# VHH binders against Ni-sirohydrochlorin a,c-diamide reductive cyclase complex, component CfbD (cfbD): the designs that were tried, part 9

Target 1, 370 residues: Ni-sirohydrochlorin a,c-diamide reductive cyclase complex, component CfbD (cfbD), of Methanosarcina acetivorans (q8tjz8)
Amino acid sequence: MTQKEISIIHPRPSSIVAALYTLRDLNVDVAILHGPPGCSFKHARLLEEDGIHVVTTGLDENGFVFGGHDRLVEVINKSIELFNPKILGVVGTCASMIIGEEMHDAVLEANPDIPVIEVEVHAGYHNNTRGVLFALESALDAGIIDRKEFERQEYLLIKATEVEKRFGAASKEYLAPSRGDLKYKVAKRLIELLKEGKKGLVIMNAKKETGYMFADITLAVSEVAAALGKKENLVNMANIDPELGLPRVRQHAQYIMRDFIAHGVEIHEIIGGMDEYPIAGEKVSELIKEKYSDYDFAVITGVPHAIPMENLQHMELISITNGPRQVLPLKEMGHEHVLVEIDLHPKTLGVSEIVESEFGATLREVAKEA

## First folded at step 1 (VHH)

Design Q37 (framework vhh_6qgx_2)
Fold by ESMFold2-Fast, scan of step 1:
Structure Q37 (fold): chain B 370 residues (1-370), chain A 130 residues (1-130)
Amino acid sequence: as target 1 above (370 residues)
Amino acid sequence: QVQLVESGGGLVQAGGSLRLSCAASGRTFSDYAMAWFRRAPGKEREFVAAISGSGDSTFYTDSVKGRFTISRDHAKNTVSLQMNSLRPEDTAVYYCAAKSGPTYWGSRELYTSPSDYAYWGQGTRVTVSA
């Protein structure tokens, strides 16, 4: 069945919200919601924190009766005057759809000197993928991305669904997040492995903004290993190719790489772009088989279930994820030590540098007790 | 029922040419990446050539670059492999393969692993005599 062909779990509850976050990733400076205030507006605060302005046409009774064309032209012109954006997004809400107005006609009349990405989507809690694709198609039409990048993004959405299904679909059971005693116990074990001279892989396979926090785990492990004179025993891998992905995704990779360099942390293997987390795990598996099959342990952060188990079975695995529902699937795959980072999105939106993780802080503290 | 059926294999002298064809039925693969793999006697299945869903990207293993050409016909739901300047070491069973879903532009690594392909033909034998 086509409806079950793609089952993408998106963190956004509606197609309109999914479109807004996609516009953010395209470096849209101002997103105009064409409709009444309140329709899909709950996420505006998070978008503002990440440097995108969200404004609304605020359709009243006149807008509903006569169409919002004139109001949208006005808001486009005011947005350009006030914010001087490089790219505008216009997103139709449920209210603008019911009055049958054409957003494109308003954009043509306003005739801005900058690109406008026009996204008309119906609100739908179970159709988040459509919001992403509509925004990407609109960006293609506006010349913001090319056909190759659109096709790559569409492929990655399909692969994300396949990875979730085959390697570690989220558990229906909710487990309490990892608490201090478990993180402390695992931190002590990692220090033991380092002191014994074991060889380790530190693998970050992370999604966009969560990479800022997961990168701190790579940083903390490198710091502790250096203090023990064991930095040479580590190989760091990360999906932070600075030249792949939508503009904001590339920017995240560049900021994380900048901070690794500033702290003297070498990334030995670039395993893909930050949007390539669904396929980067396959590359990691091939690298382990070809170059690192004699390594003793691995610390895997972000999306550990995207990495096939066949080349990891002989290693002691320490896996850190952002989803408590991923704990049971990961354990069933053979990941013995599974930890959860909490509040990743609220702590990583709007940041441009590595932020401290709970496990990283625990590891640094335990190292002082040795 | 999805089926991939290879044809065009046979016996050829070194330096000769063959054209392999793969016909897909039961599903349209117009936007799906398709590939050719081969298995020589006593060896593992290896990548030969792939073509993206759009047809804009083609990938080859180093040993066949410049000698083999992969192409597709979306209307006929077929993929072909033109094999020129054949060598004895090209002797193998050649398999047609297709991805489970649409496959667009991507890095070479997305096309070269057998595990990335959901649908496989039964194979067609190519023998190159010295």
Scores: ipSAE 0.000, ipTM 0.110, lowest interface PAE 19.7, mean pLDDT 79

Design Q9 (framework vhh_6qgx_2)
Fold by ESMFold2-Fast, scan of step 1:
Structure Q9 (fold): chain B 370 residues (1-370), chain A 125 residues (1-125)
Amino acid sequence: as target 1 above (370 residues)
Amino acid sequence: QVQLVESGGGLVQAGGSLRLSCAASGRTFSDYAMAWFRRAPGKEREFVAAISGSGDSTFYTDSVKGRFTISRDHAKNTVSLQMNSLRPEDTAVYYCAKTYRGSYLEPRSYAMDYWGQGTRVTVSA
């Protein structure tokens, strides 16, 4: 799941949610929600846990009719005074866009000495991609990102949409999340492969904060292989280039890399940035063809369906994803073992270190029997 | 569909004046804010001026404030940019744009849903 896809689990997708997560990725320090209290409160709370101050103008009937403009100017000035932000976000909430004109006029009047990213979402937008693009275009206009990065982000949004349309959205059938029994069985199989001296690739192709949990699978596999004297049979790949992406995305990669180093885990191949998960699979395929064609199995975590099957067909595949919709397409492509980690976003927002995964914990437990 | 057509560009000497016009095809823009942007050769598109749907409010970038005046004529369905005291650095292709956001001022390119083809302004030394 990406930040734009998080809205798929809601009864009605919200481009406001997509915009807020984009502001987070841009390292916005304070986000002002302009409108009635309660709209997007759950997501505002999650963002606050991720280190962003979320404030609201809390427009009641009087504020909407008589003082919304003055209220927003006051909240802008007060937020600057109290939090000393480097970047401010102002987002129209799920209230009618009637307040949109007022929001823009208030920002112009306040004329703060810092960049302001304004995001107004119209009811006519049919997907959350527009919310992401508005936030990015606002960031470009505010000088927070350059045109090169804007164009890269736009390209990645196109590629992410293509990946989800081909694979994630293709199945209308929900398969039940992976049960403990299945994870136990697959963990036993992985240990068997390691004991037999088989060579394996451990590939993390992850999105942003979900990387903190998927990275635990790389840790667990490395720990178990080391205990079996088989660490040299593994090659670890990950899309954690610490220099690529929006500021928060780079920071996630840096924290994950820090923890791998602290645990003595080598990442042999950097396959891209964390926002490059839709295209990192091309690099994986090239590496396998050139260096790792004789490997026997692969553990692929995060977004396995973004990795082309070319050069993977001869390997035994263990694929771990966070969405049940990906299970059927992955099995149809030839992925033998497909597991699902659930609730990744609630468990990884606000963290800055690797978080235990269900499969990682299962693998560590089963290895004690070995 | 809304179509915007710019006119009035050309060659002018430094210190001179030009008036650009933006005409809408067959429909009135009285309820929409309008803006002018420009792109100099080899540079990015930048905001120049905006006018509210009513015409009562205007906003200018600092480099043109006091020299340029944006106005609109609802009867002619046009938005105009009067450019005075022109400088060589004003040389650019000038674009007219309509906001999707209704009648309020909008200085930001991402809020525009319709753009004109542009009209070239060259200011010689």
Scores: ipSAE 0.000, ipTM 0.199, lowest interface PAE 16.5, mean pLDDT 79

Design U15 (framework vhh_7ubx_2)
Fold by ESMFold2-Fast, scan of step 1:
Structure U15 (fold): chain B 370 residues (1-370), chain A 124 residues (1-124)
Amino acid sequence: as target 1 above (370 residues)
Amino acid sequence: QVQLVESGGGLVQPGGSLRLSCAASGFTFSNYAMTWVRQAPGKGPEWIATISSGGSTMRDDSTKGRFTISRDNAKNTLYLQMTSLKPEDTALYYCAAGLYYSDRWSQSYEYDYRGPGTQVTVSS
């Protein structure tokens, strides 16, 4: 689950991890962790699955030791030779007052022909949000993003922190994953709504790679409606603006849009970029008020709690989220049907196409009996 | 700032007992479910137990007869009482604020906060 990785405060190790995932979003090909070994190899594995190589200067594979400066120069040169990266990231991994000076001197000595994003994460940066901001500031300094995009990202981090922190502070109880029959019952209800000629909104407000699985729900609903001769009763909304966001975020939107087009699925309203999930709800509310106030139901996927309830009260809501902890708060907000997609993060990392969801599969199965 | 600091680990002989503590600061501890997780070298993380904000516990069946999770909200502290320790209990033990989700490969993103861990070694 991805809601916590850049939008909520984490202890010391998460600042480095947040910086690494931000470098991934900037399409950094190789990230070098400089300092003693301390990062979890499982985070390196997840990044590697997403096509980003993670190398450490503290991991002595060759059985010999250099000073920090010399080791970093060696690792920079070796990384360029082995991976031929377009953009290199260097991240300090321990609290050291002089780590930035050592990293900068090593980068100058190596003198690579490619951009290098130098991220200093030290004792003062003990939270996830600070790690993200520091990496973005370093990207701005390296000319990888402009000031306008930096300020936009900073604004979005503030909004994401507000959404996830307030929501996360609600009920911490969870009931086991949605029972097997619940997805069946909700799928049957959705088909009933379509057969009765009810008009529906299918709203995807998804975060990064989670969009690949949530997009399958939009795909499945469109397929079933088409089979029933009811495709005209649906309006699809999604935060997949292909031109907004950091390079990797734009790429996710582009791949999802490509697959929608390949399957004949029209997205009637683009409600923002994938990094705009904390604020896309305001655009959804405006669109409903202006164009879709007479719609009968809505299927909301991804981050439903970021969408204001104003203008949704008269609709029957089917909400699909990525974690069981979100179920009770969403029901308290007025969401009638709340479903959970499990194993979202590992099933969506490293993919470049829509992946099947449990609800989508269930809906397709139930529709065959309709 | 949020901090979770584990303590109470160390070297212990098979059959011994240890009590792990997790001191929390920087957030409203009593509002959070708290979890204990362990990871042995070369193995994936293993969920041990969760205690809700209200005190209800969920425990892994393989350890629930020997391990007991508890909390003291007045002291902002989470505990794991371990008895009848075995060599296979050797691992880094860490606490986390929030519920453990079913996906063990993404568990670092399943918590609101986590600590750096305390090492438990069971050996003669």
Scores: ipSAE 0.000, ipTM 0.102, lowest interface PAE 21.4, mean pLDDT 78

Design U18 (framework vhh_7ubx_2)
Fold by ESMFold2-Fast, scan of step 1:
Structure U18 (fold): chain B 370 residues (1-370), chain A 124 residues (1-124)
Amino acid sequence: as target 1 above (370 residues)
Amino acid sequence: QVQLVESGGGLVQPGGSLRLSCAASGFTFSNYAMTWVRQAPGKGPEWIATISSGGSTMRDDSTKGRFTISRDNAKNTLYLQMTSLKPEDTALYYCAKEGYYDILTGYRSYFDYRGPGTQVTVSS
């Protein structure tokens, strides 16, 4: 296996794909892909599963044709008629910069009574952050977000890139499988810590829809601690501020908080919004320094590598991530126990409630033996 | 529910050939890249080959020229044609679906699901 060949099968999403996911986070109801067919087609299907209709100007059942100005006007009008969207997105596909002029002119001619977010992809940009920025700039121009939110999102993209670079520098592509017996052993260790009266932090630092599964770990730990008479020994932290972020991101936080309340789980510290995972670690560090420096262990879910090690070194760490590529870098950072949740993205896409995790289920089963 | 079922393994002599198949269900097969990996006893998983949704292939240099990955989208089936088999090719062979990825960080999993595998034993 060569490093270069492995890298090719793990490319970053194209700028077009990144723009579509950003439109999803802005609660766009219909996204029109303008240009030749075929570009990013598989990701359009995933977006459909998340409740967004994806339509193309270049696709019909008789074959692939490239639509011009008139075709885009037609598709805009038909999309409004069929789907009655509140917000419409128009994204250039795998085509030249010329498509942007055609899109703008067509939107002006169609003159829809709803906001339209026009995403013109620069031919020279081939990374996901550029696609996100183009979509956010278009949303700002359309009045969907304000300047302050745009600047916050831009800052978060910079911070997310820094997290990726720090993590990626230590990362080597590795196909280690997640073994069920490891989750069992770690679950037994966590129960031992609770039985011994150790004080623990349960920190969820999650990204968007992944929060639905990681939240189950917070639920399971709370349930087991309550059964052991040790609920008072836990402090729950989560980046689920219901008022921060793009509309869909806020909605995820609201649904997760709704379910925590329904299950009697208290979140003692809100550490930021779900899009703030790259910077939430700063608030976690401050809270530990000010209030929780005498705590014995921490369960960290989602993006543990975004939380600085400075105030965690004296704690026993149980870290649960969403991908096997994170395991080796986290161990190099000093995380003792590192677990992976499998099928995270497909099990949380389109979901609006907390979803069972493998570690949560394992912890609940092991607790019955305690 | 995603299902991947490998078949075509067995006992073969050195220098022999086998064709492995992977029958996929529970997802739109044609939309995903598919991968073959193997795991020998006491070793970690080893990547063999990937085929994109569009049919482009990537192969590990150690098996290049001996193994060929292909797909039949009409039958939702992935194949691995193996020739000039060697004792060191003895392993459990898995197929895997393209994994998920995080848009914000750009990290992508090789695969989020594997089948149960099909055993290949090369021995005389």
Scores: ipSAE 0.000, ipTM 0.110, lowest interface PAE 20.2, mean pLDDT 77

Design U22 (framework vhh_7ubx_2)
Fold by ESMFold2-Fast, scan of step 1:
Structure U22 (fold): chain B 370 residues (1-370), chain A 124 residues (1-124)
Amino acid sequence: as target 1 above (370 residues)
Amino acid sequence: QVQLVESGGGLVQPGGSLRLSCAASGFTFSNYAMTWVRQAPGKGPEWIATISSGGSTMRDDSTKGRFTISRDNAKNTLYLQMTSLKPEDTALYYCARDEYYYDSSGYLPEFDYRGPGTQVTVSS
């Protein structure tokens, strides 16, 4: 037996957490976990940071059998009073034979004048895709999304699974990014490329809240190019279509676009919605083939491995990702310079504006000396 | 070989304090998020706190005012400072190496290695 086999512990079922993040993306303001206290989970804190309140009914054995309905009605009413939510989520956790019926009956009795998304998550599911699909199906049933959007999300989830399996991190070992000289050296190289009159693509292919920090790299590159009189050498692409995606995903794109406009940064090509990161690479490849095949370098942020290497191989690539486990796979794919933004989620959860990145700050500092 | 060894548990009276330690070896400690988990008699594992490779902390609301997670990368050691201990804090406390992968699509971090645990008993 290996230590991994005998020592592995899952803090909480992945399907429950995946369902809660999906509720967050649907702009649920309060998620009620209906079940025993043992169903509490690590990510409640991260969700609270991201503006979704997580409340539990905290049922003991007696409440689970005899008092669950009344307790849930009570918690629904208290949540509405305390938080004034626009959308309520109720998640049945640590399943029992009656908990799904109990949830529905309690929601009917409480009769809130806001939408309620009822998700019954089976504790035995560890596949995060099942948790996402279950929450999306519940949102469809609640009228929060239509069938066309449900089918689009299902397709994107399939594509995301394909991308991560083929190009995602292959091991559990993290390679923490070195702080300091690598970002400095890459920043100097980028400024050198700009000074030499090289043409570059700045491509943000970001997931949700990560876009707030990766957008700062687009800002920094644009600022530096403008200062050098080289703004016309850059083409900015981003997956920030403000009309595509689940409500919270659209909201992130809208806030990022607002800040780009406020800073005078033009996004020349919209390559999709933020939830379309698994397929945005097809749009990027088409654009490069048709309009940008003569470009010399690319700065790719967010999910660089979702962008095919076709039509990129002649370019010098500077890739910035959030996942340290993604460094080695990206280098194997042919990315020359691979940087990592650390502590991205703690810095971007709960924000609604572009947040300074380490590489952006480094680039701005190096440019002052140029 | 990855190893995690907890220490610092024992018998304490309600209102007392304990500092738990977790000595890590066989990997680059500073590259990983680290977590404390407890298991009370007859119950499943309960998450207590996580500290990222960069030092950001996340704590369960029921204990966050009384428990503090910290790390010393130079010593490859994780700590849990426990104050105002209550009988319900009685449990076997484990440290775990956390796969803290920041994937906003809903991929949650999973523990890949954990220690044998250190027993904390709060009673008179």
Scores: ipSAE 0.013, ipTM 0.328, lowest interface PAE 8.3, mean pLDDT 80

Design U25 (framework vhh_7ubx_2)
Fold by ESMFold2-Fast, scan of step 1:
Structure U25 (fold): chain B 370 residues (1-370), chain A 124 residues (1-124)
Amino acid sequence: as target 1 above (370 residues)
Amino acid sequence: QVQLVESGGGLVQPGGSLRLSCAASGFTFSNYAMTWVRQAPGKGPEWIATISSGGSTMRDDSTKGRFTISRDNAKNTLYLQMTSLKPEDTALYYCARESYYDFWSGSTDYMDVRGPGTQVTVSS
């Protein structure tokens, strides 16, 4: 009679999804999901858009049952033939030593001339951190990353977990994304600040592919300021160090930097790599204290809650984030204007250039009205 | 109160068609990506399709030729059009609201609300 709300789903594939995204960041070309028939994940399709092929051994057509070992050897050989990958990933989807043993034996039999990252993930709806660590450990074992990079990634994962649990994604509070009219009002406010000759910081502290869309906000602000004769009033900061991070993460930073240069946008301060978003806030605070303490406002995009408030309290803050769960924590921290960009993952996967944001488009439109 | 209610299931013959609906209330439907998931007896949940707030669709390869996800934001309703139904499509079909994903923090919960489901049985 009564409808029950199910507040969360406990998906068995949460660690699998985390492992797959880590393999993507390692520039794995093909990831093989080794598990039961009919196994399929929506993230496999998103990863396909980002240039990683996801295949499964769990296909069961015409009632044909084959041994796991032989099926995995077949799928490895077919994947090499079809995709000519540089790096293979194999992800076990069963919490069994038998599956892990079968995976290793199958990889040995197939004996591919390329590195193989073997990841065994166990069921658990809150174990995505383990999926990341298992993939990174396997990458270390395969020689894809060195010990120093593994330890750096492990440190960053700990810091990311601390930031998100305290300030963002693990919050039980959920607010709907910002309405379109709010973006318009905030765009008008930003233009007012620029026209009044206020000095501003434009800080992008972004995660991986979402940086392509957040970069458009930096681009739009720079364009509008230039049109108003106020470009000298802005300082742009971004975590787009092209030499830091896992291979795919470095590539994102390189493409974003290329586009900023192509559009004549100067990034005055590099605040870290794109995987360093949990700790880039320390560099931002240092820079503000040393060079920018007299600035009047800041536009902060990506992960604003990772940036300490200590040196920002006197500034008017415009914060644009990728998740509605961050809105309430940001407002509680003292962020005056908090906006949300929607559909970042679907719109930024598979791209290699800056993608138009809703706020950037709104800002450009409002500037024409002024 | 955030709520999702599925309808349109029932008994259908092999080769038949069904259109499932999911009525959303208590939130701004147009701002969220929405997903269809099914669960057959004795099996784990299987993802079918997702449609973004902007209308982009992602579909499972095994069903994408036969199933189409769509939405009507004016009616706060999500749809799944199913054609050429097979006995193996017999399952409880759920719709779910998708939250944002943060891979690095351990927040990978894509579905924060789902409905009670609607039963689809494909049999003569």
Scores: ipSAE 0.011, ipTM 0.322, lowest interface PAE 9.1, mean pLDDT 79

Design U30 (framework vhh_7ubx_2)
Fold by ESMFold2-Fast, scan of step 1:
Structure U30 (fold): chain B 370 residues (1-370), chain A 124 residues (1-124)
Amino acid sequence: as target 1 above (370 residues)
Amino acid sequence: QVQLVESGGGLVQPGGSLRLSCAASGFTFSNYAMTWVRQAPGKGPEWIATISSGGSTMRDDSTKGRFTISRDNAKNTLYLQMTSLKPEDTALYYCATSYKIYTSGRTTYDVDYRGPGTQVTVSS
């Protein structure tokens, strides 16, 4: 007998939820939760809003499924009939009831003409890394990703853990979210910097769907600078490489880039893929050192704490994050102005275009007074 | 609660055959994958075979030509048919509920509940 590997990331949410989000990133259209009722239903609702259908085999009035194999075959066939998916996911849930051979037996019996990603997870594992890796292994087996991409994803999970540990964001006490008056004051400061002819970097280092909202800040800053005749004073950087990442992650980057082009916004530097937010900071540091060391300020959105301070120390920093718990750590790092976008996930689930941010809207409003 | 009781072991001569049984109670047997594991004196546990709830089997390469795992869901019973027994097969044989864990490019097996075991001794 073999033993279990030690967890490298302490979790929230469970491995089942992490597997479902990974299936979403793989462009799975329908995910079947196979097992007794009660596991992961809260998060399944959020995934439905993000365009992935979540169905279950085990919803018989709080009872266990009798004859799980036959039920799974039935649900596979009905899911294909009703949803016409391009890729199907099957996730074993609620710990000890399911082995991959059982799920595979059902998949073989159903014999679908589409790829099926079969994920075996243990509900008792509250470890994001395990859930992600289970789904990625299954995607590799199904031919959805190659070995190189699997290894890249594993590397990124390690780096994400390292970034969170180093900057200690999760360890800080909660602060009340930024009010509109703070966003107004920072917007006025940014306009002042632009009017004075200061040179600025606008850096988006965003994670997945959050990119749709943070991209609006780049858009708004570019609009205001153009109106002031100062567009030449800005350099826009973004982690929106359209060819890197899991299929849905690439698609997010492509949609954001499409909208930037449609609005006449130039992204001068591509600093990585959207899943590379934990390591994109090294590319940013290299670019600043080589080309942009004489810039006066930076607007950093998404995951600002992943960008090293080494080459930013002389700049006036405006940082916009999605978490109030990150405010104190960012200020301790030297970020003078720290803002929080609220309702990020509810406003970005299921979207395929840039969505308005509170700071972007505030900046556009204040600029009319300029 | 969960009960697994193995039987069918005993003393057998080299080249002989035995069929082990595992009677399950206290859970819905048909919903679980089931495994046979053995442990020889002074050795760690050795996986023999797993059968899924759907009937698919995985077997250790060194024994798969001589050992066959099967189940009867109507009787809540797991079986291991052993043929061409060798002295090296002497061990305590355990029946267990099991699940598979995928971790970083490897498949591992974890045993949840196991029975007390049935002794198989292959000796002249």
Scores: ipSAE 0.000, ipTM 0.111, lowest interface PAE 19.5, mean pLDDT 78

